# Ledger of designs, part 13: VHH binders against FERM and PDZ domain-containing protein 2 (FRMPD2)

Target 1, 301 residues: FERM and PDZ domain-containing protein 2 (FRMPD2), of Homo sapiens (Human) (q68dx3r342to642)
Amino acid sequence: RDLCVVLLNGQHLEVKCDVESTVGAVFNAVTSFANLEELTYFGLAYMKSKEFFFLDSETRLCKIAPEGWREQPQKTSMNTFTLFLRIKFFVSHYGLLQHSLTRHQFYLQLRKDILEERLYCNEEILLQLGVLALQAEFGNYPKEQVESKPYFHVEDYIPASLIERMTALRVQVEVSEMHRLSSALWGEDAELKFLRVTQQLPEYGVLVHQVFSEKRRPEEEMALGICAKGVIVYEVKNNSRIAMLRFQWRETGKISTYQKKFTITSSVTGKKHTFVTDSAKTSKYLLDLCSAQHGFNAQMG

## First folded at step 3 (VHH)

Design a31 (framework vhh_7b2m_4)
Fold by ESMFold2-Fast, scan of step 3:
Structure a31 (fold): chain B 301 residues (1-301), chain A 123 residues (1-123)
Amino acid sequence: as target 1 above (301 residues)
Amino acid sequence: EVQLVESGGGLVQAGGSLRLSCAASGSTFSDYAVGWYRQAPGKQRVVVASIYSGGRTKYSNSVKGRFTISRDNAKNTVYLQMNSLKPEDTAVYYCARETYYIEGDTVHSYDYWGQGTQVTVSS
């Protein structure tokens, strides 16, 4: 049986496993291949409806595999089983990371989160981050560059929504000019500044999942953000997230689930906030994710 | 399966420029690391530049500042822009898509290689 694991650097690894293989066995093989030493920050996840769901190490692959994977050892496109190596726990500052390769993985994750619009920030910061990524990847502005000719694709550095607002041409011109004027940092130094900038953002390290209110209109959406610091309640309008409530763990009372319902209680106000997920399994996952993030926060201080 | 085709090579005078193209069929480049390699007569094949699915690039010290690797995911093509060419850049240039297979404790690398394109820089 074969399984594909996608790494943050874009590599696809084909991992041979059997019906009794666990998530933990695959995680160990993949992190060993990637030469990662600080494993506590990483996890394997599957993607469902553009959201990542992290898997426990004791889970057997056959329990989460696509239909037919267990019964059919032959590789077919319909039975392709894909997992992702991602960062599950985000440190507040890169200086807490002991190894340069771990810092590099954080850079790759945050670069991807910005481009996929999982991490939000203002226009000025998005342009700054794009320039830092160019510095990390190209070094200094190409000396023989003709100003009118593009040397990079804007969609690889700037989120689609900003390109739509500014136009591709304006983004290309502004980012190129900023890159030309910025030459102090390159390579790893540019990556570390990218990390420093992103780690100051309110949305840094937030894992987001769609939820609903019981009386939601069909065109309305909500989301829960779960991170080391606590839980964020978002209202989703026109494909953008607006933070409505923020619960730090110390301000969080009881978190409970019942069927498709997920309830969080404010220890400050005593008010209960109830959300509906697509399944009882998803509600329990969110509860378990909250417990894991709270435990990580307690460990790190 | 996956097939890579290089193009854009040729004869050029020292100080000139060439742009190499690597087009893929049977698979997309957007999700894979792609590298440009070169092999001069009587020498081993060495890496020149690499580009990863997230846009990250890496260059050999001999070409930094002169060569630029880029990609066009819509055209399923990776480019190598070569400026300020020198006679020592003369080689057959290859592109490769890197693929790894893990079986137990053993890692296998199965690279998909193109046929190569000749670059000759005259003095």
Scores: ipSAE 0.033, ipTM 0.439, lowest interface PAE 5.5, mean pLDDT 83

Design a32 (framework vhh_8k46_1)
Fold by ESMFold2-Fast, scan of step 3:
Parts: sequence; structure tokens; C-alpha cells
Structure a32 (fold): chain B 301 residues (1-301), chain A 126 residues (1-126)
Amino acid sequence: as target 1 above (301 residues)
Amino acid sequence: AVQLQASGGGFVQPGGSLRLSCAASGRTFSDYAMGWFRQAPGKEREFVSAISYKGGSTYYADSVKGRFTISRDNSKNTVYLQMNSLRAEDTATYYCAAGETYYISGDTKTYEYDYWGQGTQVTVSS
């Protein structure tokens, strides 16, 4: 059988496996192919409704595969089973990472998350990050550059929403000018500066999932952000998320699930905060993700 | 409903090791968070360790952290407690439990588990 794993550099890796193969076996093959040594931070995930759901290593592929994958002859084009290698656990600072390849993977994921609008920040920082990415991937401003001639595509460096607000021409001019005024001796230094900037953002390392308030109208979308520090409650408006509440682990007594309901109980106030998910499976996944993030936080601190 | 059966207890000397097993039946095992608790003579039942619904996360009481390891095998509907460097104060009846709650605070009195196994006795003595 064939399985496609999308790597953080955009490469699609074909993995040969059996119907009895586990997620863990695929993870080991993929991370070996990518020459990754610090495996603690990474996981395999599938994507559903633009959200990533991480898979446990002991899960058999046939349990999560598309209908007919087990029974299909070797046809990869239309019945492709696709997983993603992604960072599941985010360190507070890149200096905690021992290998340059691990730091590069963090750069690739944060770069992609900024561009795909999974990680939000203000306009000024988006432009700064775009210039740092241009510096890392293109190098220094071209010596022979004609000031009016474009040498890169803005959509490869700046999120579509910002391009729409500023116009493509203004983004091109601002980014080009910032690039011209910046200096970086090596592209790797620009990647580390990018990491430094992103690791200071409030939304850094937050894994986001859609939920609904038990007490609010169903059309009012919410999201839960789950990270090493705790849980963030977001209101979603105009495809943007606004942080409303933050629960640090030390302030959280317990997390429970019942059918489609996911409940966080404050250890400080005893108050219960209940959210509704699309399924019992999703509710249990959120509890597992919270448990995993809390465990990671305890290991690091 | 789920039925739990704990086993693997016995007599061991200080510094020794034991592996406890808890076999589950009656419902989908992977739907439950699993925990180990213990009760020594004359004491309240106390939390020992917990493992998440899918096995991705574990939590331990401070008294056993670094010595005990909880794990699960969903294909065998079994949760395990590997106990190393055993001490006289680890002597207790050990119970496995299943529930839909993950606890972050260490207060055993706030823990809620829906299903409990028959205990298995662990005695650590020279």
C-alpha cells in the first residue's frame, strides 16, 4: 500500500506500508528520511477542515485510512491517503534545540503557518517576518537591482489578507525597501532571527481547533488553542481569532469530556467552561492533546 | 460500561520491581482514560498514575515519579504499571480505574472515575 506524507519543506514523500502498519512505523521511516534526530517535538497528523489532528504512534493506518484504501490495488492518484509531518510541541526558545536541522524544521513550520494564516500577528511584524524569510531564502538585496523591477513574488512572503489590505504594489515597495536596508551575512542567521521574532508572539506554538459555546448561538464560532502553557479560548469573527480567556495549566484543575462536550475546570475558582465539538471523537482528541501538552510542559519545567 | 481486572501483585523486597496489568472488557477500551490508585491499610485511597484516552500523555504522583511507568496496549485492551525501585511505603492494594476525565491537580479527592477494577495486593518488605 501507498501513503503520502507531506514534509515541512513541501516535499511529498511516498511511503510503502502494509495494511497492519502503525503510525509509529511511518513516523520512524519519514523522520529517518528527513534526517531528524530530535524526534520529541514532531508528530504525524491528518488534516480535516483545515485543522491538523495528530495521530498516536500505536494507531494502525487502516483505522484512519480513506474508505477502500485497504482493498485498493496500488492506485496513488485519486485514493491518496495523506498525512503531514508537523511540529506538535514547541520550545520557548530555539537555543533549547541541539541540532541545526531541528531549528530549520521549526523555521519551515512557522514560516508556513504565518503565510497560511494559522499564526497571527500585527502588520508590522508580518512585514518584518516576510523580509527575514526573503533574506533567508533569497539572500541579500541584489547589487544590480533596478529599483522599479520586481525580483520576488509578494504572495510567497506575505499573507494574502495583508496584501489585500495594503495592495500588492505597496507590499512590494515596502518589503523591497526593508530588504535593501537589512543585512544578513548568512541565510541561516535570518532563519534564527525569524524564530526569535515568532517565539515572542502570543500565538506561538498554539494548536487551534474549532469549537462552539454551550451557552452561545451555534452560528457564533469559537476556537480552542492548546499549547505547552495551557488553553486559550478564542472568538472567531471575519476569519480572524481574538483571544478572550487564557488558562495556564497551574490554574486548571481538570479536563473532562462527555460525548461532544469538552469541559475545563478552573483549580482557582472551581468554575466549569464547557465547549461543544463536532463529534465525540474530536472532544476526546482535545482532551488527549491537552494531556500531551501538559505532560510536555512538565518535562521541560 | 467497562469491566476491569487488575493482576500482577505480589511480595517483593525493597529495590525490587513488579509489573501490574489491568485488562478491560465490555466497551471500547480506547474511549477511556485509565488510572492507577492505591490504598494502604488505615489510609485513604491515593492517586498513583494516569494515561490519556489514546496513550499520548501520562501523569504521575510526586511520590512515584521517576520510579513508575504507566503504559497501555489498546490492541489487548490492557493498561500496565511498571513499578521500579520499590519502597516499603509502596505497600498497598492497587486498583485500576477508567474514566472520561484527565486531572492536572494532584488532589485525589477531586478525581472521578466511573469504573473500578478489583484490587491487586503489592507488599514491599524485607
Scores: ipSAE 0.130, ipTM 0.542, lowest interface PAE 3.8, mean pLDDT 84

Design a5 (framework vhh_etentamig_d1)
Fold by ESMFold2-Fast, scan of step 3:
Structure a5 (fold): chain B 301 residues (1-301), chain A 128 residues (1-128)
Amino acid sequence: as target 1 above (301 residues)
Amino acid sequence: EVQLLESGGGLVQPGGSLRLSCAASGFTFSSYGMSWVRQAPGKGPEWVSGISYSGGSTYYADSVKGRFTISRDNSKNTLYLQMNSLRAEDTAVYYCARGETYYIEGDTVTSTYAFDIRGQGTLVTVSS
């Protein structure tokens, strides 16, 4: 059978496998093809309701494949099984990454997350990051530049929502002016500065999943952010996430699940915070993700 | 331009009460969840209480549960913390904290960290 793995550079890999193939086998094939050596930070994930769910290496592909994948799809003759190679564990500083290709993958992931509005920050920082990406990918401001002739496409560097708010012309003028006034950085150095800026953001490396409050409040949605540093509890208002609580791992006493419930206990206060997920599988996944992130944090400390 | 101004701290006897206020300006107060965080001398910050943007949900540290009440008045851009049955262990500088809200598009959600933006603080001393 075939499945598609989407790489951080946008490339789609067709991976041939059989019914008994594991996620780990595909991960090994994909990372070997991409020439990645620091594999600890990466995982394969599927997307459900705009959220990424990382897969364990021992999982058989047939258990997560879309209906009909095990058999030849006679109806469409199209393979619809798609996975994503993504960064699962985010280092606090790029200096901890030993290979330039690993640093480049972090750049690509953060760059994509900014553009696809998975990593959020204020307007000033979005423009700064766009200029750094322009410097990394295009190079220095052109010596013979005419303002009326754009040398880049704003949608490749700035999120669509900011373009809509500011207008494309204003974004182009602001970014071009910032690029002109910026220090000359070499391609990789511009990427490293982009990483340094993003690594200081509160949302850096946070994997976000929708949950609901156990307390009875109609239309009150929440989200949990799980990262190397701990867990963040967000309140969701329409399309905005508002951080209510932040737990460092040292402040996290116990995490447990029961059916659709996910409970985190503060080691400082002893207070229990219970959230409701869409399924027992999702609650178990959040528990496993917390365990993995905590283990990663301990390994890097 | 974003500003959080705490007030209401002071010296109080054990068992006494104080009400802290936080006046917010420079942002849409009703769109943000808010928290109270305290820091005792020589110790790290400790989360005390949180309240949702609407005031519909409130959260408390176990050490203050039943003694403290968090509330907000969105029409006045003000956050409150009513502190009753104060103990010596409650002695700390109390900070009002807000997160930042970014852009919103379609089904995607912007995020904030309440603990990353805080005011100047107000000192609460509980002693005989």
Scores: ipSAE 0.000, ipTM 0.142, lowest interface PAE 19.2, mean pLDDT 80

Design a6 (framework vhh_etentamig_d1)
Fold by ESMFold2-Fast, scan of step 3:
Structure a6 (fold): chain B 301 residues (1-301), chain A 127 residues (1-127)
Amino acid sequence: as target 1 above (301 residues)
Amino acid sequence: EVQLLESGGGLVQPGGSLRLSCAASGFTFSSYGMSWVRQAPGKGPEWVSGISYSGGSTYYADSVKGRFTISRDNSKNTLYLQMNSLRAEDTAVYYCARGETYYIEGSKTYTRAFDIRGQGTLVTVSS
């Protein structure tokens, strides 16, 4: 049986497994291949509706595989069984990471999340991060450069929405000029600066899932952000998220689930906040994710 | 466009040495494990050597272990294969490949990703 695991560097791994293989076995194979030693921060996830759902190591692959995967040991359809190696737990500062390989993985994830618009920040910071990524991945501004000849593709460094607002030509010119004026910072040093900038963003390390308020109209989409620091409640409008409430773990009382409902209680006010998900499975997942993030915070604090 | 360009092949006598180079472009070279794969006349491809993205781990096929050394220079986006004590059996077209093959003995699981290969460079070992 074939399983595809997408790594943070964009590499696709073909993993050979059988019907009894577990998520944990695949995780061990993939992280060993990638030479990762600090495994605590990582997990395997599947993607549903542009959201990542992390899998427990004990889960058998056949229970989450596409229809027909277990029944047909050979490739039966054009739909590939795909999982993603992702960072599940984010440290507040990269200096807490012991190995350069782990820091590189954090760089790759944040780089990708910025580019795919899972991590939001203002235009000025997006351009700065694009230049730092260009320094890290391309190196110093190329000597003998012809001004009108592009040496990189803007879509590899700047989110599509910003390119549409500024135009590709303006982005190319501004990023090229910033790159030309950049210091001799490149390679790992540029990656560490990228990490330092992203670690200070309000949305850094936040895992986001769509929810709805029980009392709001169906037109009012919301999201829950779950991270090492706690839970963030977002209102979603025009493909952007506005933070409405923030609960640090110390301010968080009981978290419970019942069917499609997820409830978080403020330990400060005693007020209950109830959200509706698409399924009982999703509500239970959010509860488990909160428990995992709170445990991680306690371990690191 | 992602591209791998091999160079350094040629005719060499048994016992001789050659150094192969592979210039990579169009992707983040430092993020990918890399391999050398060879194909002898009339035979299928054989994995020769692999190196992790950082250069910290190297792997060799038993047929070349102790004679070949794989290395990389991430600042130059270049992969190398130093070939010493060459034998007639080493005659093949040598390909640079993105990715590496890893066998995890305890799980009997193969993890590999060879999604890009170069045009190859011919190495002939003959008297």
Scores: ipSAE 0.013, ipTM 0.306, lowest interface PAE 7.9, mean pLDDT 83

Design a7 (framework vhh_etentamig_d1)
Fold by ESMFold2-Fast, scan of step 3:
Structure a7 (fold): chain B 301 residues (1-301), chain A 128 residues (1-128)
Amino acid sequence: as target 1 above (301 residues)
Amino acid sequence: EVQLLESGGGLVQPGGSLRLSCAASGFTFSSYGMSWVRQAPGKGPEWVSGISYSGGSTYYADSVKGRFTISRDNSKNTLYLQMNSLRAEDTAVYYCARGETYYIDSEGTVRTYSFDYRGQGTLVTVSS
């Protein structure tokens, strides 16, 4: 039976497996194929409603596969089984990474997260990051460039929402101008600068999941961001998220779940914040993710 | 009816090893985080170790880190605790608990609170 794993470079890898295959076995095969050596930071995830849910290594594929996957010797269904290789744990210092390929994977993930609007930052920084990516992937501004002739596609470097707000022409002009004034950084050096800029963002390495406020009926959409540094509570309005509260792990008291409810308690104020998820499975996942991220933070500091 | 049946307790010498088992029935074992809790004679209960519903995350009390290993087999509805390098202070009745709530404190310590089911326990005695 076949499983598709999407890599951060956009490559789709077809993995052959059987009904007893585990997520861990697939993870090992995929990371070996991709020549990754620093595996601690990576995981396999499935996507549901534009959100990534990381899978435990011991999970059997047949438990998460689409209906009919076990009977797949016959091609009677359009159900595709797709997983994603993604970074689950984000380092605060890139000097900890020994291999350039590992740093390159972090670069690819953060580039993709910015373009897909999983990582938010202000306009000035988005333009700066776009120029750094252009410098890393295209190189120096072309000496023979005609000012009005496009030499890159803005949508490959700048999020669609910003392009819509600024207009494509203004984005192209500003990025081209910044690129022309840029100097000296090339390839891997430009990628490293991109990583250093992103690591200082408040939302760096934040994994975001939709939740609802328990206090309002009908429930209004919110989101929880979970990362190495703690938990962020977002209000979602007009497809944008606004950070309302930030809890560092040292400021976090009890985190608990009960059925579809996820509760976090501030150790500073003693206030409890309860959120409703779509299922008990999702609530348990969020608790497990919090524990994993807190554990990762403790190992790094 | 939810049932948790612990086994594997006994008398061991200091430095010895013992493996505890907990057979679960009456609920979907693979959907719940599980814990081991112990109670020494004359003392209150102490959380020892916890494991996520899938087995992907494991947690230990500082007193047992590096010596004990929690694991589970969801196909057999069984929870395990491998205890190595046992000490006299590990003497206690060990309980299997279905725990859905984890407490994460500012020191990075993971603890399980609010157990909705506990087994009958199995006695572990470490003495020469």
Scores: ipSAE 0.000, ipTM 0.100, lowest interface PAE 22.6, mean pLDDT 81

Design a8 (framework vhh_etentamig_d1)
Fold by ESMFold2-Fast, scan of step 3:
Structure a8 (fold): chain B 301 residues (1-301), chain A 126 residues (1-126)
Amino acid sequence: as target 1 above (301 residues)
Amino acid sequence: EVQLLESGGGLVQPGGSLRLSCAASGFTFSSYGMSWVRQAPGKGPEWVSGISYSGGSTYYADSVKGRFTISRDNSKNTLYLQMNSLRAEDTAVYYCARETYYIEGDTVHSYAFDIRGQGTLVTVSS
């Protein structure tokens, strides 16, 4: 049976396994291939409706595989079985990471999350991050005839929405000029500055999932952000997320689930906030994710 | 459906050159590491050369270093092997392969190569 694992550098790793293979076995194979040593921060996830759902190591692949996967090779499923190696636990500062390759993986994840508009920040910071990525990946500004020919594609460094607002030509000109004027940081030093900038963003390290409020109209979309520091409640309007409430773990009383309902209680106000998910499985996942993030926060101290 | 189609093999005299091609389809070629693997008559498969997904890193078996050059064109979904200074020992069926990792149950075995094509025969003989 075939399984595709997408790595943070964009590489796809084709893994051959059997029906009894576990998520943990695939995780070990993939991280060994990538030469990762600090495994605590990473997990394997599947994507459903543009959201990542992390899998427990003991889960058997056949339980999460697309229909027809178990019956291969007799049935070729039209859907490929795809998992993603992603960062599940985010450190507050890159200095806590021991190995350069781990720091590089954090860079790749945040770089991709910016481009895919999973991590939001203002226009000025987006341009700065694009320049830092150019510095990391291309090195210093080329001293050749760059004015007559582009040396990079703007869509690889700047989110599509910003390119649409500014125009591709204007983005290319401004990013190229900023790159020319940037410090002589390159390689890992440029990546570390990228990490320093992103680690200060309010959205840094937040895992976001769609929910609905019991009290609001069913058509009004909301989201829950779960991170090392706690839970964030978002209102979603026009593909943008607005933080409405933030619950730090020390301010969180009880988190519970019942069927499709996920409830978080404020220890400060005593108020209960109930959200509706698409399934009991999703509600239970959110509870488990909260427990995992709280445990990570306690360990990192 | 993953498809790999090798071509470019043939009969060549010692010291000659050949350029092998592998046309890939059914997957995102630019996202996978690729390798060339050969199988000589009566022998098992031997890894020859590997290239990273971007083409930025290349690797060679000691038997071919300095003589063979692996390359890729991600815009054409094609892998190449330029073979120079060919020797009788290079006679084999050459396969292109997508790099994979093999696991069985909870045990990680080794890196594996996904060989799907029929290969292309290279014969080095006078």
Scores: ipSAE 0.185, ipTM 0.623, lowest interface PAE 4.8, mean pLDDT 85

Design a9 (framework vhh_etentamig_d1)
Fold by ESMFold2-Fast, scan of step 3:
Structure a9 (fold): chain B 301 residues (1-301), chain A 125 residues (1-125)
Amino acid sequence: as target 1 above (301 residues)
Amino acid sequence: EVQLLESGGGLVQPGGSLRLSCAASGFTFSSYGMSWVRQAPGKGPEWVSGISYSGGSTYYADSVKGRFTISRDNSKNTLYLQMNSLRAEDTAVYYCARGETYYISGDTKTYFDYRGQGTLVTVSS
């Protein structure tokens, strides 16, 4: 059976496996190919409605594959079964990562999350991160700019929403000027500064999933952010997220699910906060993700 | 625009050596795995060798293992293939490709999305 695994560098790996192959077997093969040694931070996920859902290593691929994958002959044109290699657990400081390759993977994911607007920050920081990425990937400002005016494409470094607000020309001019005036950091050093800047962002390492109020009104859209530090409750408005509540694990009492409902109990106030998901499967997933993130935090703290 | 330009091919005697180069442009070379693929006259393409984005992992087809060495210089955006102990069976057009190699259930497979124009290597007396 054929499976596509998308790597953080954008490469699509065609993986051939047995119908009974597990997520863990594919994960091991893919990470081995990519020469990743610090595997605890990574997972395989599928994408649904622009959200990533991480898979347990014991899961058999046939249980999560598109309908017909188990029975289909390899030569039949059907929907592609696609998984993504992504970072599931984010360290608070890159110095905790032993290998430069692992740090590079963190850099690639944070770069992609900024560009795809999964990780939000203010305009000033977005421009700074774009310049650091340009420095990391392109090197120092080119000395011969008169005849080759554009030396990069703004859409590869700055998210589309900022380009629309500032215009492509203004972004190109400001980023180029900042690059010209920047410190001479090269390759990995520029990537490490990018990681240092991003690790201080409020949304760094937060895995975000859509939830609803109990009345399920579109204007009452909410999101839950689950990370090593705890759970964040967001109000979603005009394609932006506003943090309403933050629960550190020590402030979190019982987390429970019932059908499509996900409930967090505050250990400080005793109050229960209930959210509605699109399915019982999603609610169970959020509970399991909370347990995994709490466990990771306990090991790293 | 992704560009891959191979060079270094030519006529060589059996037992000889040859070094192929591939100049890459139009993408962040240091972020991608690279491969060498060859196609002998009248045959389909055969994957030869692969290298991870950092150069930390290398992979070889059994037919070339121990004779060929893949390497890269990320500062020069260049991929290399050092070919030693060449055989008549190594005669092919060699293509530089942007792509990854994987191994699962005892099988080796390569995915590539771009390849160059190719450079001809002829091994004969």
Scores: ipSAE 0.000, ipTM 0.122, lowest interface PAE 13.4, mean pLDDT 83

Design n1 (framework vhh_gefurulimab)
Fold by ESMFold2-Fast, scan of step 3:
Structure n1 (fold): chain B 301 residues (1-301), chain A 120 residues (1-120)
Amino acid sequence: as target 1 above (301 residues)
Amino acid sequence: EVQLVESGGGLVKPGGSLRLSCAASGFTFSSYRAAWFRQAPGKEREFVSAITSGGSTTYADSVKGRFTISRDNAKNSLYLQMNSLRAEDTAVYYCAAKPWLSYTEHYDYWGQGTLVTVSS
């Protein structure tokens, strides 16, 4: 059997496996192919409704494969099984990463998360990050540049929502000018500066999942953010997220699930906060993700 | 020193597929923008596709939707997956890389090329 694993550099890797193969076996094959040494930070995930769901290494592929995959010994254009190699655990500072390839993978994911609007920040920082990516990927402002001809595509560096708000022409002009005035920072140094800037963002390393108000009011769309530091409760308004509550692991009591409900208890106040997910499977996943992130935080202490 | 070596060229029928590879050595490939160019018989060299270290891709209009550029920084390699090949795609294909700090917008490092012939 074949499945496709999408790497952070955009490469689609065809992995040959048996119906009994585990997620862990595929993960080992993929990370070996990519020459990754620091495996602790990575995981394999499937995408559902624009959200990534990480898979446990013991999971057998046949249990998560699309219908018909088990019966088809070869990959087809109509019945592809796709997984993603993604960063599951985010370090607070890139200096904790030993290998340049690992740092580069962090850069690629954060770069992509900014463009896909999984990671939010203000306009000034988005423009700064775009310029740093341009420095990292292109180098210094070109000496032979024709002022009226673009040397890059704005959609490769700035998220669509900002382009729509500012207009493509204004973004092109402002990014080009910032690039022209930028220091001779390039290559890995520019990537490290990009990582430094993103690692200071409130939503850095936060894995966000949609949840629903228990009262099911149309005005109360919510999200849960799960990260190394704890859990963040967001209210979603006008396509933006507003942090309403933050639970550090030290301040977190019991986390429990029942059917579609996910409940987190404050160890400080004793108050229970209950959220509704789209399924019992999603609620259990969020609980498992919390356990994994807490365990990662303990290992880094 | 710095070397780029292409491989994978050959004879293929119209509508067929071919995958080109480029092996980089003597430098940190991940810190370079990489590209494919081609030169058809009797024509000037033309841009085909480029990829940044972050994976952003650009394609010439003539190949968009048919060709896919990719890179593997762990293997210091660049690839070009060519699908739905046409007679007009017949050319010598060159791998190129540009240092991020450069005094020119042109690609500074080039391979020797690999011949792709699309013919019945």
Scores: ipSAE 0.000, ipTM 0.111, lowest interface PAE 21.0, mean pLDDT 82

Design n10 (framework vhh_8k46_1)
Fold by ESMFold2-Fast, scan of step 3:
Structure n10 (fold): chain B 301 residues (1-301), chain A 122 residues (1-122)
Amino acid sequence: as target 1 above (301 residues)
Amino acid sequence: AVQLQASGGGFVQPGGSLRLSCAASGFTFSYYDMGWFRQAPGKEREFVSAISSRGGSTYYADSVKGRFTISRDNSKNTVYLQMNSLRAEDTATYYCAAVRGYLEWPSQYDYWGQGTQVTVSS
């Protein structure tokens, strides 16, 4: 049977497997193909409603495959099975990474998350990150550049929402000018600077999932952010997230689930905060993700 | 020659306010992000606040959020740190520093000032 795994560089890998194959077996094949050595930070995820859900290595593929995949050994358009190789655990210091290829994967992930509007930051930082990506991927501003002629596509470096607000022409002009005036960093050094800038962002390394408050209307969007440091409760307004509460792990008393409900208790105040998810499976997943992130934080502390 | 001249430090009682200034010369100020760092006796230099080259982004250490405000005036080549509700633990030598595009780690900064002493005591 066939399964497609999407890599951070945009490549689609066709992986051969059988109905008894595990997520872990696919993960090992994919990371081996990508020449990754520092595997601790990575996981395989499926996408549902624009959100990534990481899979446990022991999970059988047939348990998560689309309807009919088990019964249809040959690849068909009706039985497309797609997974994504993504970073699950984000480091606080890039000096902890021993291999340049691991740092490059972090760069690709954060770069993609900025462009897909999964990682939010202000306009000035978005332009700065776009220029750093130009330095990393293109190198220095071209000496013989004609200002009226574009040498890059703005949509490859700047999120669509910012292009819409500023106009494509204005973005092109501002990014080109910033590139012309920027430091002469190239390749890995530009990528490292990009990583260091993103690492200072409040939402760095935060895995975000939509939830609902028991007391709010369904049209009022909320989100939970789960990261190495703890849990963040967001109110979602006009394509941005506003942090309402932050729970460091030391300030988190208990996390529990019951059916579609996810509850987190403050160890400081004793107050319980309950959120509604789309399913019991999603609530259980959020609890498991919290456990995994807490465990990662303990290992890196 | 590159120079960063910090000033505005002094003695203040707990709950008081001070405004620090850092005047820059010898480089194109508007191209550089600016940071404030502090160092208490016997301790390592720690991050306080930073402001981007265009002034659109500001960052603060958790210990100073809500009390300190960073700003800059590119026409005067100066960065400022307004310090309100000062506490005894804010006692330190305050340094301004310049870097392109990286804001928190002291080791990443290209240029450093001499520092200005702030003492909060009763």
Scores: ipSAE 0.000, ipTM 0.115, lowest interface PAE 21.1, mean pLDDT 83

